VH-VL binders against Large ribosomal subunit protein bL20c (rpl20). Designs and how they scored, part 20

Target 1, 123 residues: Large ribosomal subunit protein bL20c (rpl20), of Euglena gracilis (p07133)
Amino acid sequence: TRIKNNGISKKKRKRKISKMKGWVGGHSKLFRTGNQQLMKARHYAFYDRKKKKNLNKTLWITRINGGLKYYLTINEKYNIFVSFLRKTKTYVNKKLLSEINVRDSKSFSHLSKPIMKSTGINL
Key: E = the ipSAE of ESMFold2; O = the ipSAE of OpenDDE; V2 = 0.75 times the mean of E and O plus 0.25 times the DockQ between their complexes.

## First folded at step 7 (VH-VL)

Design x08 (from x05 with heavy chain E54S L101Y W105Y P108L, light chain S96D S100L; framework fv_fezakinumab)
Fold by ESMFold2-Fast, scan of step 7:
Structure x08 (fold): chain C 123 residues (1-123), chain A 119 residues (1-119), chain B 111 residues (1-111)
Amino acid sequence: as target 1 above (123 residues)
Amino acid sequence: QVQLVQSGAEVKKPGASVKVSCKASGYTFTSYEMHWVRQAPGQGLEWVGAIDPSTGGTAYAQKFRGRVTMTRDTSISTAYMELSRLRSDDTAVYYCAREGYYDYYFDLWGRGTLVTVSS
Amino acid sequence: QAVLTQPPSVSGAPGQRVTISCTGSSSNIGAGYDVHWYQQLPGTAPKLLIYDNSERPSGVPDRFSGSKSGTSASLAITGLQAEDEADYYCQSYDSDLSGLVFGGGTQLTVL
């Protein structure tokens, strides 16, 4: 009859450590921070695939602001998506997220794309 | 089952380094940050730092920066905490703990590894 | 020194109610960061008791409840039982330290 929020909405905070955006790592690591880091990761992935032509598990990704096209694996897309959920304080049902098949690009894009689009990011 | 299994007790001399391991099982290792919390004998809990197993990115408490290094091996679902230049006041039980899904709470803890630093 | 302040000890008789306070500042609890509580029985690892100020994990009795107001939080235990004798820790996040912080711990003695 009535809609119960069951703690999924109106929760005041879901922030991670403030260093999440600036977690320290090596230059060889792909960090899931901000628009600039995402753009760099996409650019280098595209370059590496042109140079190392043996990659076979990739999906085209378009960045509207830059008009650049990148290739990322499903695991890379999932990692970026999960990082994005943490940074934007997006509340996602644990059951729904655990049902995402990282190897099923349709399920992943159906769940992640609307959220990413609302914030101006394409995966 | 969902659990964190830590390596056994260590005895070290001042100035040495110690590396504690934490093997995760029963869940997707890369989906949750792994934290390290220590407790000196008879004292309270103290946060040491965290690692994101999916990226290898780390965040350390100010007190331990320059002495602690956290790493992981995704092929065996294991996280590591290495503390260098040990002092006698580093004697403590070191816990690994899994970060909760939506916030900074710890919903799963290892049993702890006692590290004793003495001459 | 702990960043969050708890009383070092609290005591009560079986069946009674006790409250454990956790006092923070404007950079942690006062900034809106949630408070979590852990129970540590002697010789064991801490166990999550309360998260997000007032939520109980599966398996934690209704006798345990949490609340938060301003710069402080409280853990209430009603109907005290001998098995509740343990150390209790509050935990939050501090924006000035950019890290997780714990209270000093409270030893609960059931008389």
Scores: ipSAE 0.007, ipTM 0.546, lowest interface PAE 10.8, mean pLDDT 73

Design x09 (framework fv_roconkibart)
Fold by ESMFold2-Fast, scan of step 7:
Structure x09 (fold): chain C 123 residues (1-123), chain A 119 residues (1-119), chain B 112 residues (1-112)
Amino acid sequence: as target 1 above (123 residues)
Amino acid sequence: QVQLVQSGAEVKKPGASVKVSCKASGYTFTSYEMNWMRQAPGQGLEWMGAIDPSTGGTAYADKFQGRVTFTLDTSISTAYMELSRLRSDDTAVYYCAREGLYDYWFDPWGQGTLVTVSS
Amino acid sequence: DVVMTQSPLSLPVTLGQPASISCRSSQSLVYSDGNTYLHWYLQKPGQSPQLLIYDVSERDSGVPDRFSGSGSGTDFTLKISRVEAEDVGVYYCMQYTHLPLTFGQGTKLEIK
């Protein structure tokens, strides 16, 4: 899941130019983004992540639920789920985790649903 | 599984250009930034820049600005790095690597492409 | 640019023995938020680098618990409690605190 913007494009300006002219933008000097912008985006992402420990869980939940969901694969959802549990120190039944079949979206959804419901994340 | 597969080794003369490809599979290509690094013989890894496959936006390290260009073909989940006006000190293994999920490290990495610039 | 210095550069180890790699930075890697963005990668023979440890001491998914990271400020250590055959390769430290991002020169771990 994404945090803030993706950090390597002048997103709003690029969209305005593309909409007005109708030219295929691709990668060119007109769409180039400086290192400062990329690092700034990552800086803000780190800021969001490193807030007070007792607020970390809320921030992670907000980010996960508000992020880009439509393109996540089962393996990506599993990795995000496990990373969330690890970083928030959320206890999870070891047997439950071992039973999740990451290749099976039904298995992942069914087995992770109780934990996601109790923690407030929606993957 | 998540994989990045790069094009094969290249041998170029000084002044030429080289274009390295990086084909992604096993994840949503447009959801993650692609980074490019190189490693000269006997030296550490060097960050060259990044590209956002969802927008086509790019960021280039100052050292390579004006010589390196990142492009992509989202229909085949492939990113490209083109380095122009090659010099002998551009001899290196070039890597692509995906941005991580929650920390801003690089994982996974492509297998690397050796580019040799011979005089 | 921040210079990352690894020691040793060559590390021959007897199978089953512990191994330790040092990484020192020319500047503090403590970011303004109080966190230290130092990561370790392993490049096995014939393979590309893979993440082992992030944020000084956190193991990446699937990394065995015999790997551990520690350190603060400018001095960092990667330890392997008991070297296995699959641990052979070149280990790199990388900093993400200062621009441009920089890596150590690498430590080649070999089995005697």
Scores: ipSAE 0.000, ipTM 0.442, lowest interface PAE 14.4, mean pLDDT 71

Design x10 (from x09 with light chain D55E D60F M94S H98D L99Y L101Y; framework fv_roconkibart; at its last look DockQ between E and O 0.02; V2 from the best seeds 0.00; counts 0 for: pae E 17.0 > 2, placed apart)
Fold by OpenDDE, look of step 8:
Structure x10 (fold): chain C 123 residues (1-123), chain A 119 residues (1-119), chain B 112 residues (1-112)
Amino acid sequence: as target 1 above (123 residues)
Amino acid sequence: QVQLVQSGAEVKKPGASVKVSCKASGYTFTSYEMNWMRQAPGQGLEWMGAIDPSTGGTAYADKFQGRVTFTLDTSISTAYMELSRLRSDDTAVYYCAREGLYDYWFDPWGQGTLVTVSS
Amino acid sequence: DVVMTQSPLSLPVTLGQPASISCRSSQSLVYSDGNTYLHWYLQKPGQSPQLLIYEVSERFSGVPDRFSGSGSGTDFTLKISRVEAEDVGVYYCSQYTDYPYTFGQGTKLEIK
C-alpha cells in the first residue's frame, strides 16, 4: 500500500516510520516495505501476547507443582491443590501461588500442608 | 497414656524392602499426623515424611521419593513405612512420631526400629 | 532445604555448672504468622528423642525450669542453668518453618 503525500498522510507516514527504526535493511528505510513489516509485526505481537500468557500459565503451574512435590506423589498435583483451595474457598490465581512458592517457600509450604488432609489423596 | 509402639528389628539384604509398623494408642489416631524419621548409627536425625491417617495424604522428603511408601491400617491404629531398594546406607533406627494439626512438633516418639542392611 | 548448624557438637560439663548450646539456621525461621518454629529435642542414651523446648522458648510439659530457650531469626540458644546427671544425651534443634523438616547435627552433652 502507498500513502499519498498530503499533510495528514505525511504525519501518519512519519509516525509509522518512527516505529520502523532499528529494523534491518529496507524495512527501516522504505515506507512500503516497512509498513508491510509493521503490519506483520503487529499481527505476530498480538498472537505472541496470547502465546506468552499460555507459556506463563504453564510456567506457574510447573512452579506450583514443584512446590507440591513434598506433599503429593501423583501426577495431578496442581489439580488436587486447586480443588482443595476451592473446597476451602481460598481463591488465589496461579501467578500468585507461583510467586509465593518462589519468593516464600515457607508460606507456600504451610499453605500446601493441608493438602495432606484432602480425602482420597495417595490412597 | 499416649504411646507409639514400633515393630522389631529387621535384617535385610541390599535390594530388598522393609516394612516397619507403628501402633498408636491413647489418642484418636485420625486426629494427628504420623511422621517418620531415621537415624544412622552415630548420626543425627533425618525427616523422611508424613502421613495423615484421616485422609491417607502423604508427604515425602525428596531423598526418599519413589522409594518410601507410607500406609495405614486405621482399624488397628497402625501406620506403616515401607522402604524399598535397600542399600547399606539405609542402615538406621527408624522412628515414628506424632504431630498435631497446629502443633508443629513431634510428641511422642516410637521406641525406634533398627533396620540393618547387609550382604 | 534449611540447614541447621549446632555448636558445639561435643559439650563436656561439670555437674551443677551451666551449659549452652547454639543453633543457627541458614534462613530466618520466622513465619508470616509471627511464630518461630524452632524446637529442641533431647535424646538420652539408648532412648528415643523427646521434645524439650518448642517455639524457641516454651518448655514442654514436664521439662524442668533449668532448661530455657532463646533466640530469634536465625540464631537460637538452649541453656541449662544447672546440669544434672539426667541431662546427659544428644540435643537437637529442629525447624518446622519450611519443608522438609530438618535437624541440627546434634550436641552431645557429657559429664566431666
Scores: ipSAE 0.000, ipTM 0.572, lowest interface PAE 12.9, mean pLDDT 87
Fold by ESMFold2, look of step 8:
Structure x10 (fold): chain C 123 residues (1-123), chain A 119 residues (1-119), chain B 112 residues (1-112)
Amino acid sequence: as target 1 above (123 residues)
Amino acid sequence: QVQLVQSGAEVKKPGASVKVSCKASGYTFTSYEMNWMRQAPGQGLEWMGAIDPSTGGTAYADKFQGRVTFTLDTSISTAYMELSRLRSDDTAVYYCAREGLYDYWFDPWGQGTLVTVSS
Amino acid sequence: DVVMTQSPLSLPVTLGQPASISCRSSQSLVYSDGNTYLHWYLQKPGQSPQLLIYEVSERFSGVPDRFSGSGSGTDFTLKISRVEAEDVGVYYCSQYTDYPYTFGQGTKLEIK
């Protein structure tokens, strides 16, 4: 991964506008770019998806652990909390849980406490 | 080259314990979870649980809770699975497998350790 | 637990002919990131399982292009366009979306 400095905000907005403008007509232009550029685009998309997934997983784990310590006031770990969710057969979107924690600490506590209480754990 | 090398086959009597080792090489041991599976003779694969070397956190399948313990020695990049109060239906090949940092799959797997429990 | 059901459990195939293995899950395998963590493993005779297909349809490194995976949600299929002698073994589908991680019963592919 390479980070480009200098003028990055203007460059990002310009790229977004360019993609939106040509979006419907992109098929004809892609056919003109040739096989090598298509292969590079397919490899790039695959690689970028892999990197985003791993970054998001790390971020989710950090946010969940922080929320657990702040609102539960116990030494709960991500794996222990996930085990409680599995035992209660409660499926919670891990990305959603981490985003609630960073935006609304009260909502994270509200979501996690009923699950912990249903397993007999006092909060 | 990423490698998982397990300890050798064991023969145990009912009621004993067994401890299988899994030595990792070729990657940063603390960056990936280590999983344990088993396969009874002529049967399919069964997940036993996992350990996170970076935190020491464990997850055990309900079936093994109370009988299995995962431990690790990060100084020699080695994970351990100990199964206690063995019975004849614990006869199986036991595998360790690395859970990918970037993906949710097992690669590589160890070569397997046959544990035979007989009177 | 997410139950993974394979069909058939035994699959004798003539060399050079196609083969197909079905896998069904008791719940959707789509994860919160939009990806589906359904994988296929092959356990060749006397060997450890090895990853064959990841995320429904992606071939792992070194896997021939005669192997393909498809499906979505709860229904998945592994296909071999032209079976070779080296394809003999037991095929497992597996889900990694929810704990505990679970495997199908296995499909034993043999040359008849």
Scores: ipSAE 0.000, ipTM 0.498, lowest interface PAE 17.0, mean pLDDT 72
Fold by ESMFold2-Fast, scan of step 7:
Structure x10 (fold): chain C 123 residues (1-123), chain A 119 residues (1-119), chain B 112 residues (1-112)
Amino acid sequence: as target 1 above (123 residues)
Amino acid sequence: QVQLVQSGAEVKKPGASVKVSCKASGYTFTSYEMNWMRQAPGQGLEWMGAIDPSTGGTAYADKFQGRVTFTLDTSISTAYMELSRLRSDDTAVYYCAREGLYDYWFDPWGQGTLVTVSS
Amino acid sequence: DVVMTQSPLSLPVTLGQPASISCRSSQSLVYSDGNTYLHWYLQKPGQSPQLLIYEVSERFSGVPDRFSGSGSGTDFTLKISRVEAEDVGVYYCSQYTDYPYTFGQGTKLEIK
């Protein structure tokens, strides 16, 4: 089944491409596809720097929570979760990560729950 | 379990076009960008461009703009790279590679497709 | 375009000895978010490239701790503390900071 709000998902993906790699800038609400537009977005990102300290964690949380996570496989959820922990320097023991890695969706949800509650991410 | 499988080797004459496929499995196809690279015999890697499977949006390196076209068939989780007006210096191994959702690197890579352009 | 320059291009190493590869970029690789998107890939003979080190110094999953990356701005180094037979191949540094994404010319590591 096709999702009725497919355009919203595509807009989020386009915004991700221009902004997820630290890009910030532009007042464009619609990101046009194509080589020229993408190159311009990257060029502007070079000149538009963000403050580095203490803002990145909130930014990552917002983007992870804003994504279409119900389409993700358990391995993709695990990879996003681990990537978030690395990017935000969030401590978690390797035993817990190992257990999550070999479990089904129900086990992933239960084992990751305390960390997700403390960090604010929702996968 | 996450893998990219490319189509087999091709031999083409100058002026022809070639279409290489890259079939994805083990992940949600539309959640990750697909990138294309090539490597001429004995040479280094060269980025050609990318396609976003969720939007169909594309980015092409200037060298290939106008000659390369990236397309998708989401029903079979397959990305395509078509290179037209082939020259002898287009002889190379062509790779597809996945870009992560929140990880900004290429992993995994397809096995590569050798395209030979000769008369 | 950001030009990536590697040295040496050919690196014969005795088994068990250390190895070091240099990578220099024509401009800073620090992105607007403060991160440096400099990655190292290894291409073993007859195989596709595989990710080894990402964001200057982070080992990718399954990569042995004998591999380490360091550097900042425009000057980066990949080190192998003790070379093993399985380490043979061509090493590429790559920048992911600016379009178009670019790779170094490659360093071929061989056991002498």
Scores: ipSAE 0.267, ipTM 0.699, lowest interface PAE 3.5, mean pLDDT 80
ESMFold2 (binder alone), look of step 8: mean pLDDT 92; pTM 0.932

Design x11 (from x09 with light chain Y31H N35Y D55E E58D Y96G H98Y L99W; framework fv_roconkibart)
Fold by ESMFold2-Fast, scan of step 7:
Structure x11 (fold): chain C 123 residues (1-123), chain A 119 residues (1-119), chain B 112 residues (1-112)
Amino acid sequence: as target 1 above (123 residues)
Amino acid sequence: QVQLVQSGAEVKKPGASVKVSCKASGYTFTSYEMNWMRQAPGQGLEWMGAIDPSTGGTAYADKFQGRVTFTLDTSISTAYMELSRLRSDDTAVYYCAREGLYDYWFDPWGQGTLVTVSS
Amino acid sequence: DVVMTQSPLSLPVTLGQPASISCRSSQSLVHSDGYTYLHWYLQKPGQSPQLLIYEVSDRDSGVPDRFSGSGSGTDFTLKISRVEAEDVGVYYCMQGTYWPLTFGQGTKLEIK
């Protein structure tokens, strides 16, 4: 299965929280740990690539968020979004990407919003 | 250039409190947790706890719960560790350290603050 | 608390020779997410600890390739293929899998 089951992620989160019995406050470290699982598994042997990749990701996020996005068509936003995911090696299942390809702004906004929120880009 | 700069050495009497500062620069202060460790003379490292600058959320190791307090001043990118009811066995170098890029390792570390507790 | 045990505690080595440090945890460090949160730090004389290796085998940026980490579950090893003068210091392993975070007791590497 290409899609990770959300129930499994919630079980992982509960187990992680039980190990962090002294933690107080709303902190997203558990989400960060889960979110990075696929990236870490692919790059254990290449620490320099990981650091370069993260620096590139930060630069891309800054440029995308600060650019001339107000003048972009939905097709251009889609192209930027997909390019960002490919360049940063961010996992997204093919079914979700094909659904984002529906040619209306509501559909794009709705389907891309969770990924944009998790990656920090805003188109 | 990412760095953490700590306050200077302190000498305290048993029963007093000490407050150590850790000033961050070269990165977005609110994006990374700050961890606190200590090292008694000639001994190993001990984790004391952490604070998340974005939420103010704290985590304390059980040994220090109730007598250590972590606070922040985000306007000057500074974290504080206050340890009360000092005992002679609290004599140690105290370190702040930023969480790493991926999880629960520490990079960078502050230079350390020696706290001496004596009569 | 997870107990981290290092051996040896004192490691005298000749320049250019290899060195090996062992770190054993009281329970498996494999997290439910599949990652092993075992990290190595070096504390040079008079300095703060610095990250050397993270997640068992990944070298921190700028760390020479003569340093390597390996292991799984409860048994981990840090190896230095050719010891140089700048490698003198105390090496610590740390686990990040369980709360609270815990360190090994440290291994002091000295040139003889």
Scores: ipSAE 0.000, ipTM 0.501, lowest interface PAE 16.8, mean pLDDT 74

Design x12 (framework fv_roconkibart)
Fold by ESMFold2-Fast, scan of step 7:
Structure x12 (fold): chain C 123 residues (1-123), chain A 118 residues (1-118), chain B 112 residues (1-112)
Amino acid sequence: as target 1 above (123 residues)
Amino acid sequence: QVQLVQSGAEVKKPGASVKVSCKASGYTFTSYEMNWMRQAPGQGLEWMGAIDPSTGGTAYADKFQGRVTFTLDTSISTAYMELSRLRSDDTAVYYCAREGYDYWFDPWGQGTLVTVSS
Amino acid sequence: DVVMTQSPLSLPVTLGQPASISCRSSQSLVYSDGNTYLHWYLQKPGQSPQLLIYDVSERDSGVPDRFSGSGSGTDFTLKISRVEAEDVGVYYCMQYTHYPFTFGQGTKLEIK
């Protein structure tokens, strides 16, 4: 099985549009016309496109009731979940909540998933 | 409340140029690429190109190469698209759209109708 | 350029009935990172296009669960389980895998 899909949510990365000089590299201006260099840049982009990682865009997509999407960190997702529990007056063991590690996606997923599914919230 | 607001409709003669503005609000202007699309009456969408406001770098679709120019005024969070040597077949609604967080176009401006007639 | 082909181009449908739109690409839309950048937009009459479904199957916020996307490689489908009056408009598939970015021709959904 070459490609596995285990349903795990993945952090998104932003892809940048390459500039002509950034795609072609340091080629000499002496031997090019503007149109020829643009054709080369697009040809390279078409056959050899590289995805650029953007550290500022390593956020998770969060959806909540009300139809708006939010781009949140794991800590922000946890804060929204805790706020929701307070608002709904859901009975929860306080010791269990205080022990959860916001960096531990398994703990967050195991705790929040049943509640989110029952209320229609996607975090 | 992220918004893109475009300039109003324009009527131009063949051979003239048109400059459409797209004013952004509600986000950091330099953090997202601005894309430009057009849609001729009764036709589908066509990507024209994009500008990266953090670097000033541009990418243009081949069909518009040499006729379209993208510029910025970062002091007022505004992007511009100038199309020169207008022809009757350039009659279309022109859209700006922000690069979304995950490689889609969201939001879109309301569109600017450009009519080219003799 | 990657050619995106939609079918049907005209889709008359009765309220409450299901609807299905096909989108095919001339090249695989799987990027080198393993992701497929195929998105669906809806353009309601007189309005700008709005994002409906991204990355093949993910619904944008506020999009009803009656909308679903599926597919892989070069063959993609948008389904509406029960069409409502507010669903009228032109649906476009779009690829963000290859430069230049390209759209399908559009599928006009109308209530019969």
Scores: ipSAE 0.000, ipTM 0.510, lowest interface PAE 16.2, mean pLDDT 69

Design x13 (framework fv_vulinacimab)
Fold by ESMFold2-Fast, scan of step 7:
Structure x13 (fold): chain C 123 residues (1-123), chain A 119 residues (1-119), chain B 112 residues (1-112)
Amino acid sequence: as target 1 above (123 residues)
Amino acid sequence: QVQLVQSGGGLVQPGGSLRLSCAASGFTFSSYEMSWVRQAPGKGLEWVSAIDSSGGGTAYADSVKGRFTISRDNSKNTVNLQMNSLRAEDTAVYYCAREGLYDYWFDPWGQGTLVTVSS
Amino acid sequence: DVVMTQSPLSLPVTLGQPASISCRSSQSLVYSDGNTYLDWYVQKPGQSPQLLIYDVSERDSGVPDRISGSGSGTDFTLRISRVEAEDVGVYYCMQYTHLPLTFGQGTKLEIK
């Protein structure tokens, strides 16, 4: 029995209603202050590229309740964090997600520790 | 805390107008597409309209095209539905809904607003 | 428009028994990206609808393992392995492969 990871779906991003046939107008046609949808797409693309470039080679030690130690990859830690956010319906703005560095264990620890502390997981 | 709080609605005569509002809090409103879904008494759900994150693009169900207008104000975190030329068949509870955190549609939903079109 | 047809429309079930709801689409829900965009929602009495299953079989956060989705193409099923009192509500399938988005007519699950 090992750590149960609910993971992140590796399926292609879900279709948006604004990408469907029958949509009228572009989100930037009336408001020329920047493309909000493009910023979101760039955010998700940035995450996908980082995950693809990370071969899950780096091993990390994590402690779960009572001092048991497990070796997880960076992507496994990220998947656990994202799964927890989904379970709690926790607010996470796009700026925070775009600034997190999956390769940077310090940044991940700073962002995840307050949340994971309530579940008894020490990352 | 992610919330959608609706207001507006009420009783209106056929041919009249109403404006529904949905106030968002707890998330970056300008990053999400928003929709309206309605439910007639004792009936199922019907998608009505959607608006993209900037407010520049929209889509409507054929049943409301030309009569309803969806809009949003990102500075006030609100999405609105202006309903004109109302018909008895528009009587329903109207819900606003956000696209999901990970691009999953209709999570969360507002509490609903009753619109009754009758004399 | 894509027509979504649910069966049964009324589903009285004894506590602890399994329940199954069918959803059929008038055309394939497979998009050009290979994904099938079929969701399930439940509306409990006096409440707004809430997401249960997305992408045919993926559970939303907090949805118990006793509830599962399956299917492909035009034929989809929502299964509850053992019904509990909290499962009472009206269940809807929804496709968002094609505009306009369309829902099934709903299945009312009640305890006998």
Scores: ipSAE 0.014, ipTM 0.536, lowest interface PAE 7.1, mean pLDDT 72

Design x14 (from x13 with heavy chain S53E G55T, light chain D55E D60A L99Y L101Y; framework fv_vulinacimab)
Fold by ESMFold2-Fast, scan of step 7:
Structure x14 (fold): chain C 123 residues (1-123), chain A 119 residues (1-119), chain B 112 residues (1-112)
Amino acid sequence: as target 1 above (123 residues)
Amino acid sequence: QVQLVQSGGGLVQPGGSLRLSCAASGFTFSSYEMSWVRQAPGKGLEWVSAIDESTGGTAYADSVKGRFTISRDNSKNTVNLQMNSLRAEDTAVYYCAREGLYDYWFDPWGQGTLVTVSS
Amino acid sequence: DVVMTQSPLSLPVTLGQPASISCRSSQSLVYSDGNTYLDWYVQKPGQSPQLLIYEVSERASGVPDRISGSGSGTDFTLRISRVEAEDVGVYYCMQYTHYPYTFGQGTKLEIK
C-alpha cells in the first residue's frame, strides 16, 4: 500500500519569521545572502513539485562555510524513506540527513539500509 | 548525535551581568536559527530571543529588550546570551533551542541553565 | 501579541482513561500560505521540554499513536487515548504563525 504521508500533507515553506516586526539587522533579499535559506528553498521545491516520472532526482546543496557543493541523487524511494522515519521511533531528523555529505545513491543507501532493515520496511 | 550543551548559569546580584553559552554538535550549526526560551520557577515557558541563521538578525521579547544580547559564533558552533542589568524577574531556567526544518520550531532543546538573581 | 489559552490548567486523570487538553488562540493561526503553525510540547519532571506534535497534527519521531493533535483556526486539541504513567508532565501549546512566538500557560497532567 502506498505511503501517503508525503502525498497528502504538502511540505510548503513556513514563513521566515526574521522578516516580521521586531527583527533587527536582517537582510531583505531572500535566499541571496544565506546558504541555509537556499537549502530550505530547495527542499521545499523538491517536495512540492508535481511528480514527473523521475526514478532519480538530484538535490544541489551549498554550505556557507567552505563554499562546498553537495549533490544528493535520490529516487522515489527517498520519499518513502523520509516518510518512514517520521512514523518510527527513529530519532533521525530529515534535516540531519540533508546535512550529510551525500554525492551519490550509494552513500544514501549506506545510511538508510540499517534503519530500513531494523524497521522491516521494504523499498 | 545531535546535541545542545549549555553552560554559564549561576547566582548574580540585581543589576549584575551573566553570559550563557550553548554549544551545538551533530548538525550544521550555521544552517539553523537559534532561540533562547526561559522558565521561571513554577511558571510556564517564555520565548526570550532568536538569532537568524542567514543574516545574523536578532529579535527579543519586550521584557528583555535593551538588556539582553544574543549572538552566535559559527566557527565554534555556539550561541550566546549576554544578560545585563539583571532583575529578580529574570530568575529562571534558560534553554537554548534549535529551529526545526519547516515542520516545527523547537527541536532539539538544551538541558537548561539556572540563573538566579537575588541579593 | 497572540494570547494562547489552555484548558484545563490542572488535569488529574486515571491510568488507562482518555485525556484532552484544549488550546485557544486570540487570533487565527492560519498563515497566508494556508498552513497552521501550532506545536505541542511536553515537559516531564526534571527534564527539558520535548516536541510531541507539530503543525497541529503531525507526530514527532518516537511519539506513540495514542497521542494526537487536531484543530483549526483558533481552537486546537491534544488528545491522549489511554493515559500511561509516563505521560505525567506539563503540556504546552505554542504558536509561531505570528511574531513574537507565544506559549500557552501549561497544563499539568497528574495520575490520580
Scores: ipSAE 0.012, ipTM 0.525, lowest interface PAE 8.6, mean pLDDT 69

